# Ledger of designs, part 2: VH-VL binders against Counting factor-associated protein A (cfaA)

Target 1, 212 residues: Counting factor-associated protein A (cfaA), of Dictyostelium discoideum (Social amoeba) (q54z64)
Amino acid sequence: QFISIQKYDFSGNCKNSSDSASSFEASSESAAICMQNDLLSGIVTNEGVCLIFNEVPTTFIISTKGDYIVRSIYDINDNNCQGGIIENKAIEIDECFVECADDYHGSTYLFSTETSLNYPSNTFMEISYNGECDGQWKTSFNYLQYYIVNKCNVAHEIETHTFSVGCNSTSSWVSEYAGEVCTVEPTVTTSYPIVDNCGDLDNSNFIDYCNI

## First folded at step 4 (VH-VL; framework fv_libivirumab)

Design A9 (from B02t with heavy chain S102R K106T)
Fold by ESMFold2-Fast, scan of step 4:
Structure A9 (fold): chain C 212 residues (1-212), chain A 122 residues (1-122), chain B 112 residues (1-112)
Amino acid sequence: as target 1 above (212 residues)
Amino acid sequence: QVQLVESGGGVVRPGRSLRLSCAASGFTFSNYAINWVRQAPGKGLEWVAIIWYDGSNKYYRDSVKGRFTISRDDSKNTLYLQMNSLRTEDTAVYYCAKGGYRYGYTYYFDYWGLGTTVTVSS
Amino acid sequence: DIVMTQSPLSLSVTPGEPASISCRSSQSLLHRNGYTYLDWYLQKPGHSPQLLIYLGSYRASGVPDRFSGSGSGTEYTLKISRVEAEDVGVYYCMQALQTPLTFGQGTKLEIK
């Protein structure tokens, strides 16, 4: 069984959410919308993997309990889930919800379970593995992160800047835009080679895959 | 509390060798990438080398490549920098700096040691 | 290598006045995960460097909210809203996007 975490564009506002230093301590159900055409990125993982949350840097481990996915949350400075648990937060499976960084900025999430892995299309994927990729890296992974290509994203914490991700069989890139929308020429585009073999380049623990 | 304590600095002539040590405590040493950063007298900070959590990957600044070797002994919670063929431009305070969890994806240096001084002088 | 260039190299500020330090990178430091891999460090006289800001705009533990980080494209800024005597030292930006990790030249902040 896999756990799927999907991040969607946030269309509401967080004005009525509780103030918090961590997004896990503040959330809003108001205007929660998880439509597939608003999907920005996601994670597919096995239970028990230590993950770093990308809205406010913090770490958690996921487990399942009945109709809930339970996030065991660790200190914001704990990158390895070896410290004490500061909070357990239950997330209802298949329920769309908002996590807020402040009064105006947040992201919409959907947590679900999957019995079989289907790779998302129109995505750039980074696949993490534990140890060597001796076998089928597509089925024997720790977690994978995917990013919807050609989708406009708001840069985290610098919300006046936007970006999009692209890829092909040989390269991936990030195009950054100065404004709130990705409608003019990018101010900068940075390209990277696709890492498709374990032990390649500096990121030997991740395999890149352009799923177009 | 997290502590990093450097040692092994000294005064040597060009062409000689020194081995620096960094003793770590207060965190699970084996789970983090660790860096060496140096600072010449009155100059800015200069990154020297990184070693990943398991010792599998090591990266160096070009000017020390082939002369310096970074290594770690997780059983002793200690990082090393073997410095061979020392040059006058290697004169600096050498800092040990805690890096990211496992791989280099979170490189910000949240804790630094007090440094050990290396002087290469004829 | 990614080149980091700071401006100004030194500034003198009256206590209570704001200060702004710029950092330019030779390429964007924005990762596809939406984070900017730029850190800011302060080195007080006679001390080791200390982390102020990481991932572009996040304040390190214990850092006052008068410090803020921002940026766009290849231009990044550290702002101090009201400079205090304890803020004296040399400020460095660093890119953590790729090896070799590279620092700016440093900006020395002094009190008038």
Scores: ipSAE 0.472, ipTM 0.713, lowest interface PAE 1.9, mean pLDDT 80

Design D1 (from B02t with heavy chain W52S)
Fold by ESMFold2-Fast, scan of step 4:
Structure D1 (fold): chain C 212 residues (1-212), chain A 122 residues (1-122), chain B 112 residues (1-112)
Amino acid sequence: as target 1 above (212 residues)
Amino acid sequence: QVQLVESGGGVVRPGRSLRLSCAASGFTFSNYAINWVRQAPGKGLEWVAIISYDGSNKYYRDSVKGRFTISRDDSKNTLYLQMNSLRTEDTAVYYCAKGGYSYGYKYYFDYWGLGTTVTVSS
Amino acid sequence: DIVMTQSPLSLSVTPGEPASISCRSSQSLLHRNGYTYLDWYLQKPGHSPQLLIYLGSYRASGVPDRFSGSGSGTEYTLKISRVEAEDVGVYYCMQALQTPLTFGQGTKLEIK
């Protein structure tokens, strides 16, 4: 079975509820429903793979237990999940929830299990490969991460700015925009070749796939 | 406790060879990419080479490509840099630096060794 | 290759005053995963470099909150809100987006 982590656009606000830099709560929540039209990105992984959660600067591995997905959390400096577990957090399967990264930025998440590999169309995908890098990734990948093309995303930086992802068969690109919304004119666009050979260290054993 | 200990530096003439070693402890060595970074006397930091966690991918700065070879022996938790055809411009302190992830884009260097000095002079 | 340019190359600060160091890249360091692959290192006199900030704005373990990283596009900044004597050394930015990994020239911070 596969574990699917989907990140959705968040229409509420996050606010530090105390003077501590480490505690954030959703201060305004207009919707708790994960709608496909708001999907920004996602991860499909096998159990036991060490992952960095996009909105929380820490590492974790995922396992299943009954109706729950258990996220075992490691220190951010333990990027391979080799140290001691700091905390085990249970996430109800198929429950939408909000997680906040800072005072203003959060995302809506949905954790689910799938018996077959499933990923959305109109995506740029990075596929982590542990076996032969020969295009047979559907049966031997570690995890894959996908990004919905032409969706506005919030960058993980102190000054709020946004970006969108695009691709075609030969290139992918990131277009950056000033402020909290993607404007009609990007301030910078950076292009990258599509890499379908795991020998390129710049992709860290990733295969690129433009699923348009 | 994570430790990286470099050795193998010395004084050699141009055109000669040296092999540097980096002995690692306190983490699962085989899971991490490891880098060599050098610093010439009174100069800034200069990235030299990286080896992936499984040894299958190796990348070098252009000025050392074809002369330097990075390798690892996971049974000994040791990283190597074989330096051939040494030039005076290779004179530097050589640091072993641990990457944050075995694969992916977290290449920040969370732990560094104390360095080993290589002097290439005639 | 991505070129990293730091300014100023040297800076003298009275203890307790703020300091700011800039780093410019020849292309954006933002990855499609939303992270900026820009790191900051400090090399104290006679010591190995140490990690201060990674992925643009995240503090490394044990790094005081007086250090912060920010920036977007091709312009990045390391700020020290109140400089202390132990902060003396050379600061380097490094891009980790693609090989070859490249450092800035370094900025020497001295106490007046």
Scores: ipSAE 0.424, ipTM 0.702, lowest interface PAE 2.2, mean pLDDT 81

Design D10 (from B02t with heavy chain I34M N35H)
Fold by ESMFold2-Fast, scan of step 4:
Structure D10 (fold): chain C 212 residues (1-212), chain A 122 residues (1-122), chain B 112 residues (1-112)
Amino acid sequence: as target 1 above (212 residues)
Amino acid sequence: QVQLVESGGGVVRPGRSLRLSCAASGFTFSNYAMHWVRQAPGKGLEWVAIIWYDGSNKYYRDSVKGRFTISRDDSKNTLYLQMNSLRTEDTAVYYCAKGGYSYGYKYYFDYWGLGTTVTVSS
Amino acid sequence: DIVMTQSPLSLSVTPGEPASISCRSSQSLLHRNGYTYLDWYLQKPGHSPQLLIYLGSYRASGVPDRFSGSGSGTEYTLKISRVEAEDVGVYYCMQALQTPLTFGQGTKLEIK
């Protein structure tokens, strides 16, 4: 069984207007709608894998329990999920929700389960797996992350700026924009070769794949 | 509880060799990438080499390629740096540093040793 | 190689005053995952370096709230809101986006 985590564009804000005990809260009814054309990125993972994906600034394990997906959160310096659990977060399967990293950045998420491997087209993918990078990743991967190409994303910084991802068979790139939208010319575009050499991850092998 | 203890430094003439060791404790050594970082007297920090958790990948700064070899012995929780054909510009304090993570080039040094001094004098 | 340039190379601050250190990279350090692979380290006199900030703006364990990291594109800043005597040392930025990992030249912070 696979667990799918999809990240969608979020047009609201994460800052409360009041001095409440709960600093970040968004109504699922009014703010959390997961529309396919707003999909920005996602991951597909096997249950029980220790995940160090960088869209979550903590180490975690995902498992299923009844109607919930449980994200067990570990210290950021715990590279193998062997330390103490800091927090267990229960997430309803097939429910859109907003998660805020800070006052300026939030995203809409959908967690679901799949019986077969499925991922969208027009994506740049990073695929993690154990053993050799032999091209048989579909039957041996630990998890994969995908990014929808040419979609505007908000960077994980308190200062607001945006970026988009692109790729072709030989290169991927990130284009950065000074403001909240990707409609002006990028201030910086940085290109990278497509990586078919494993070893970018301490606990597994990793390859890039442009799925265009 | 995490400790990194370097040894093997000394004074040598140009062209000679030294092997540095870093004894690690307080964490699961085999799960982390390890680095060597050096600092010449009165100068800034300079990254030297990395070895990944499984020993599969090793990367070096250009000035030490072909002369230095990074290796590890996970059964002894020890990191090594074999330094051959030493030059006066290799004179520095050599620090062992623990990688926090290695994922999409997410590297930071969460723990450092106290350093061992290498002096290459002419 | 990615080149890291710091400014100023030294500064003197009266205790209680703010300090700001700049770091410029020869290319953007933003990854497609949305994180900026820039770290800040402090080396106190006679000591090993210690991690202050990782991934642009995240404080390491035990680092006081008076330290903050910010920036985008190729320009980054480390700010200390109120400098204390214990903050004396050399500050380094480092890019962790690709090998070889590269440090700035260092900024020496002295107390007046």
Scores: ipSAE 0.463, ipTM 0.715, lowest interface PAE 1.8, mean pLDDT 81

Design D5 (from B02t with heavy chain S30R K58T)
Fold by ESMFold2-Fast, scan of step 4:
Structure D5 (fold): chain C 212 residues (1-212), chain A 122 residues (1-122), chain B 112 residues (1-112)
Amino acid sequence: as target 1 above (212 residues)
Amino acid sequence: QVQLVESGGGVVRPGRSLRLSCAASGFTFRNYAINWVRQAPGKGLEWVAIIWYDGSNTYYRDSVKGRFTISRDDSKNTLYLQMNSLRTEDTAVYYCAKGGYSYGYKYYFDYWGLGTTVTVSS
Amino acid sequence: DIVMTQSPLSLSVTPGEPASISCRSSQSLLHRNGYTYLDWYLQKPGHSPQLLIYLGSYRASGVPDRFSGSGSGTEYTLKISRVEAEDVGVYYCMQALQTPLTFGQGTKLEIK
């Protein structure tokens, strides 16, 4: 019913993007390789929802077909998934694979299916759902994105730069650090209020949730 | 070839209305968010408004909110800006700018039109 | 609103020499997805603006390698490694992290 996309830390080299974008062997061993790295963020979605990856360059619709999860990829400028499909990528459920944004930055992904809604604790979540904004998003959500709090991430830039995400019941923030390691003292911290305003145009709802 | 062509500018008195149009070609219009950006004579660029690809969301600069309305007609590949209660401060060249990547407001402008001039004077 | 401040507001460069334009934001433009929502545009005299750099450091299609974008936190830089005559115009940075989208004041580049 639900499709879970988990993004793990990737320290590899993406210069040969045709090779680095390949899936690992479809096996339990491949899934275990993903789990040796830190979970950074993820998406939980229903089938057929048009999504933007947590990072550019692609938009996609994801669906289940037999023992495979199929990601239909659209141009980066197509955010309603009504244009031409650029590529269909089929991967076996529980397969670990690498996706490269450029020669220097990539991410490792694990795709799985779940019969009930699950998401990790210690996360900042952005939730898209339909209907009335009365706190019942769990029965009507389109997709949810989560970010692991206090986890060091590498920014998508040529110059080395890291960041972490934090939140509490009233605010979320991004703390930035010079270099390759998140130190005790960030160089910049930017705070945002928790967004719980519902009633977007045409009954589309987006809310934030600090799941600490 | 991507093209954006603005029209509808002119000279009007304060308090009057104008409707600007932006005719798009060379891309699948309904798939992209489109913006209006203006530039007063001798001044810098100033973002005015955006409409999402599906028309479900719009955002405005505070100084035009309630007076300007952005809309789109995907069957005609045309963007509109209805400008009501015009002020002398609205005098500018108005550019139509195509979003390159969107899911709301997070995008860059990969193509721009040539602009149409609006002059508000008494 | 996020305020964008450019420096210098004008500069004059001999052809073949490098040029550097700074842009400061009132808050960081890094999103939690790891991308910096900062773009650079060039407006040649009498022409529409054109995209040079998007998402901090990515060159737009057709933009020469001599243009590069970099920066972190609240400080961003557009560099031109070897200025050419056709590079004359006004350069603008823009933040696309949140509405309202905001531009810097512009930096006018002239050839000596």
Scores: ipSAE 0.534, ipTM 0.752, lowest interface PAE 1.6, mean pLDDT 80

Design D6 (from B02t with heavy chain N57Y)
Fold by ESMFold2-Fast, scan of step 4:
Structure D6 (fold): chain C 212 residues (1-212), chain A 122 residues (1-122), chain B 112 residues (1-112)
Amino acid sequence: as target 1 above (212 residues)
Amino acid sequence: QVQLVESGGGVVRPGRSLRLSCAASGFTFSNYAINWVRQAPGKGLEWVAIIWYDGSYKYYRDSVKGRFTISRDDSKNTLYLQMNSLRTEDTAVYYCAKGGYSYGYKYYFDYWGLGTTVTVSS
Amino acid sequence: DIVMTQSPLSLSVTPGEPASISCRSSQSLLHRNGYTYLDWYLQKPGHSPQLLIYLGSYRASGVPDRFSGSGSGTEYTLKISRVEAEDVGVYYCMQALQTPLTFGQGTKLEIK
């Protein structure tokens, strides 16, 4: 069983909110709507895997308990999730919620489960896989992070500016735009090669894939 | 309170070795990536190496690869930099710098040590 | 490697006046996760560097609100709304987007 964390575009206001970065926790009582056309990015992981992410300063296991997805949070020095649980945080399955960084910036999230996985289309994917760096990563992975290509995103900054992600078989890129829309020419585009082989770094098990 | 104290600097001739230590206190040492940053006399800051919180990933600037080795001993709350085949260009004050949280790209340095001086001269 | 270029290399400011320091990167420092991996540090004479701003615009603990970071694309700015005597030192920007981490060459701020 797979657990899916989806991030959606947010256009509302976050009154009386916290100034926290990312915690995947509701920080607003406002009703939220997670429309597929507003999907920006997501993470897919296997249930019960010990996860350490760039965006979250904690180590956790995600599992399902009835109608909830539960993150069991461990000390970040516990890299295999074998120690004591610090906290359990429950998120209701298929319930959209808003997390706010401040009164003007936030994101909507949806936690869900999947019995089978079709790799998301129109996406750039970064995949952490198990075993050998070979074609089997599509059926055996630790977690997968994806970004919807050509979708306008709001950058995490005091001044509002936007960006989009693109890719093809040989490269991925981030295009930045002045202001709140991605319909004008980008002010800068940064390109990266697609990594389709195991890196030569010690313990590297990451691969890129452009699915368009 | 968070404190980082470097030691092990000195004056050596080219080709020699030195081992630097950084003793940490006031935070859970094993939770954080730690970096070495150096500064040559009258010059700017130059990043040298990083070791991840779990010791699994180590990265070096190209000019020190194969000569310098970063390591940590979490039981002693101590970071090390083994410097072999020293060159005059390695002359600098060496700082250890505490990284941010989490695995990966939280590299900002919220605390720095006072530095230890390495002089490589003939 | 990402190259970081600062300007000006030095500036003199009358106390209470504003100051601006620019930092240019050879590529954008915006990650696809939406954060800008640019930090600002101050090194006071005879002291170790100290963090001022991280991830583009976030002030570090204890840093006065007269310091602010902004920017997009390849152009970034550190602003001091009213310079005080304690602000004397060398300011560095650093990119933290990819290894090797790289610093700008530094900007020396002096009081007139």
Scores: ipSAE 0.612, ipTM 0.793, lowest interface PAE 1.3, mean pLDDT 82

Design D7 (from B02t with heavy chain W52S Y53W)
Fold by ESMFold2-Fast, scan of step 4:
Structure D7 (fold): chain C 212 residues (1-212), chain A 122 residues (1-122), chain B 112 residues (1-112)
Amino acid sequence: as target 1 above (212 residues)
Amino acid sequence: QVQLVESGGGVVRPGRSLRLSCAASGFTFSNYAINWVRQAPGKGLEWVAIISWDGSNKYYRDSVKGRFTISRDDSKNTLYLQMNSLRTEDTAVYYCAKGGYSYGYKYYFDYWGLGTTVTVSS
Amino acid sequence: DIVMTQSPLSLSVTPGEPASISCRSSQSLLHRNGYTYLDWYLQKPGHSPQLLIYLGSYRASGVPDRFSGSGSGTEYTLKISRVEAEDVGVYYCMQALQTPLTFGQGTKLEIK
């Protein structure tokens, strides 16, 4: 069984929802919306794997309890989720919700379970291995993280700043844009080689895969 | 509570070797990447090397690669830097710094030792 | 290697005045996860460096809220809203996006 975490674009005001006590509650004034056209990125993982949550920079383990997926959150200094649990956040399976990283930045999330490995097309993927990075990742991965290529994302910055992810067989890149949309020319584009063996570019337990 | 204590510095001639140690306490040593950072007299900070939490990944600045070896002994909560073929430009205070994550390689240094001084003089 | 360049190299500030330190990287430090892999450190005279800001804008434990980090593209700024005597020292930016990890050359803050 796999757990799928999907991150969607959030158009609401994060300051109004930042004081929510529980991650499985929708914001009081606006319903969360998880439409596939707004999908930005996601994670597919097995239960019990220690992950870093991109919008809230903590470490966490995910498990399933009845109709809920429980995210056990650890201190940002705990790389292996072996320390004390700071809190447990429960989210109802297949329920859309908003989570805010701060007063300015938030995202809409959907947690679901799947019996088969499933991931979307037109993605740049980072794949974590449970052993040797030998190219047989579909049978041996710990988790994978994907980013929808050519989708506009909001960066974690005070001033409005957006970016998009792209890739091909040899490179991946991040293009940054001034303002709240990615429709003007990029102000900067940074390129990285595709890493298909462990030990490269500070990602010795990960490989890259451009799924285009 | 968290402490990093460096030792092993001294005065040595070019071409000689020194081994630095960093004794850690107050946290689960085996869960964290640890770094060596140095500072020459009157100069800025210069990253030297990192070792991952499980010891499987080691990275070095180019000028020390092949001469320095970072290692750890988790049973003793101790980090090491074996420095061979020392050069005058290796003269610095060497700091041990607790790193960030093995995942994603977030290397912010939340705790630093007091440093140990290495002087290489001809 | 990613090159980090700070400016100014030194500044003198009257207590209570703001201070601003710039850091330029040879490439963007924004990761595709949306975070900027830039840290700021302070080294007080005779002391080890201490973490001020990590991941671009997050204050380390115990750091006063008069310190803030911001920036985009290749230009980053550390701001101190009202400088106090205890803020004297050398400030360093560091990129944590790729090895080798690299520091700026440092900015010395002095009180007038």
Scores: ipSAE 0.484, ipTM 0.743, lowest interface PAE 1.8, mean pLDDT 81

Design D8 (from B02t with heavy chain N31H A33G)
Fold by ESMFold2-Fast, scan of step 4:
Structure D8 (fold): chain C 212 residues (1-212), chain A 122 residues (1-122), chain B 112 residues (1-112)
Amino acid sequence: as target 1 above (212 residues)
Amino acid sequence: QVQLVESGGGVVRPGRSLRLSCAASGFTFSHYGINWVRQAPGKGLEWVAIIWYDGSNKYYRDSVKGRFTISRDDSKNTLYLQMNSLRTEDTAVYYCAKGGYSYGYKYYFDYWGLGTTVTVSS
Amino acid sequence: DIVMTQSPLSLSVTPGEPASISCRSSQSLLHRNGYTYLDWYLQKPGHSPQLLIYLGSYRASGVPDRFSGSGSGTEYTLKISRVEAEDVGVYYCMQALQTPLTFGQGTKLEIK
């Protein structure tokens, strides 16, 4: 079975009480809402994969146990999940909650399980292979990460600025905007070629797919 | 305490070879990518090469590609830089720096060694 | 390759006064994950470089809160709110978004 992690927009205040970089921060006291129109990005993974989250700097393995998804958290510097477990955190399946990356930025998350591979349309996807890299990714991937195209995101910075992700069959891009909205002309747009083969300089274990 | 100790520097003529070593302690060496960064006398910092935590991926600046080879021996907690066909422009202090690529991008260098000096003179 | 350009190349500050160092990149360092892959390093005279700021604005362990990083797009700034004698050295920005990793040319900070 697959584990789905969905990240939604959150426009509340975050206040972290811990300075630890090796565990998830405590959830906000604000009400959490996971509506599909607010979906920003997500991950679909097989159980037992060592995951490294850049949004909440931590390393963990995800597994299921009854009605819970269990995150076994390792030191942020453990890229292999072979060291000692620092913490085991249980998340109720289909529970919407807030996670804060810092005192300025937070996101709303939903963890769920699926018996078949499922991911949203209108996405740019990065598909990870730990061993084999080929075009038949739907039957051989390790995990995948998707980003909703043309959706406004808040950057992880002290001063607020926003960005959106786009793609077509040959390129993906990130467009940045001054301030809190993506409705003005972008101040900068950075483009990247679509990577169909493993072994590229910055993305040797990933394949790109524009799902438009 | 995390420590990185470079060795193997020296004075050589152009066209010769040197092998630098970086001995690591105070962290689980096999879990991290390690970088070589150099600094010519009175000049700025220049990234040279990286090796991933599992040794599977190696990246180099263009000016050293084909001449330098980065490698690691996790059983000895040691990083190496084999430098062949040395040029006068390779004269620098060479630092090893902890940080690295994994299945996500993590390149900040939280710890640096003291450096070892390589002088290529004719 | 991503080119990093610093300004000024040198500055002289009276102790207790603020200092500001700028860094420009030839392309944005924002990843689609929402993080900016820009680091700041300090090299004190006769010493190895040390990490000050990582991922744009996060302060490294042991670094005083008088240091702060900010910026967006292709423009980034390191600020020191109250310069102390111990802050003398050369400051470097580095992009960590893609290989080859590239540094700015450095900014030398001196006390008046």
Scores: ipSAE 0.578, ipTM 0.775, lowest interface PAE 1.4, mean pLDDT 81

Design E10 (from B02t with light chain T99W)
Fold by ESMFold2-Fast, scan of step 4:
Structure E10 (fold): chain C 212 residues (1-212), chain A 122 residues (1-122), chain B 112 residues (1-112)
Amino acid sequence: as target 1 above (212 residues)
Amino acid sequence: QVQLVESGGGVVRPGRSLRLSCAASGFTFSNYAINWVRQAPGKGLEWVAIIWYDGSNKYYRDSVKGRFTISRDDSKNTLYLQMNSLRTEDTAVYYCAKGGYSYGYKYYFDYWGLGTTVTVSS
Amino acid sequence: DIVMTQSPLSLSVTPGEPASISCRSSQSLLHRNGYTYLDWYLQKPGHSPQLLIYLGSYRASGVPDRFSGSGSGTEYTLKISRVEAEDVGVYYCMQALQWPLTFGQGTKLEIK
C-alpha cells in the first residue's frame, strides 16, 4: 500500500487565517474540490517514511490508521523523525485541505492511498530507492516526488515570483518569472543534467526521470 | 541545549598531520549531517567537508581531497577531521557546524562550535 | 563552483537607521521544490558564525523581526530595518544548492 499526496494550485486567499505565515486545515472538502485546480506536484511514498512538507517547511511521517492518513509532525530541525512528535494531524482518506505559507500563498493538498502505482504523464520525477539504486524504480522505490512539466508554481518567498519545471531525456530545467504568472519571458532559466545513476553526481540514493 | 566543542588544533610544520575532534551534545547526533568550515586569519568563511548522518556520503572541498578525511563515531557523539600533508594555506580556525537536514534538499548550519586553531608554519 | 559576491564589503550605519547587504550568485539558487538555497550568517567580533536566515527568507530561531531576506534569480538582499549596536559584525551569504558549498566574501557592518 502506498500513500499519495497531491499538491494543487491554490485558488483562494490565506489572509483571513493569519496576519503572518501560518498553517490551517480548512473545512473538510471532497477530492473533487482539489481537482478543480491544476495539479502541480506530488509525493508517492511507502508508509513510515520521513518526509519534508513542501508548503510549510516541517518534517513528518505519514502512516495509515483505520480510515485516516496521519501526519506525525516533528521539529523543523529534526530531519530523521526520531525526536518528539509535535503534532499528529489526522485526515480522512480522500479529503482535500489547504496549507498556507503566508497570507498570499498557499496550496491545496489531497491525501489518498493506492494499492498500485499510478504515475501522471508530463512529469519530472525524483526517485528515492529503499535499497539498491537500479533502473527498475517502480518495484524498489522508497518514495518519489514528481513535478508537472510546464505548469506555473509560486516560489516560497515573501516577494511573489513564479517558476515552471521542464525536462527531456538528458536535462531538466527551472524557468523563473517576475510576478504571479508564467506567461512573460523568463528572467532566468537554469538547466541540470538528468541523474540516472546513484553514484554519478552526489552518491545519493536519488535518480531523475523525465516522464513525458 | 545544542553544543559543539572542537579540539585538536595546534602548531605544525608543513607536511605534518593533525586530527580534529568535535564533541556534540543536546541533539540526536546520528540524525544529522555535520560540516567542517574554516576561516583563515582575517579572511572569510570557507566550507571544507561534510559527512552524512549515516556516514554514507562525504564531500570535500577540492583543495583538501586526498589529504583530509572526515569521519564520525555516533557511539561517542563525536566528529573527526584527519588532516594529512598540511600546507601553509590550511592555517585557519576550524569550526564544526551542524547541518539542518541529513537527506533532502535543505542544507544550512543552525549551530556552530567555538572553533579550534590550526597553524601550519615553517 | 557557484561564485557568491557580496556588496558592499563594508558599511557604517548610525543606530536606528536601516542597512541593506546584497549577494549575487553566478547562477539561480531556486530549486524545483520552490525553495531558494541561500543562507545568511552573522559573525560578531571574536565569536563563531550564527545563522540568521535560511532558505532565502526564513528567520532562524531567536532572530529578531528587523532582519529579513529577499531576492530572486541571482540577486539576493539581507535587510536590517533598524540597526542596533548588537548587529555589529561580518555578514556572509552562502549557497547550499550545489557542492561545494560556497560563501560570499563577507560584509562588515560597523556603527558610526
Scores: ipSAE 0.526, ipTM 0.742, lowest interface PAE 1.5, mean pLDDT 81

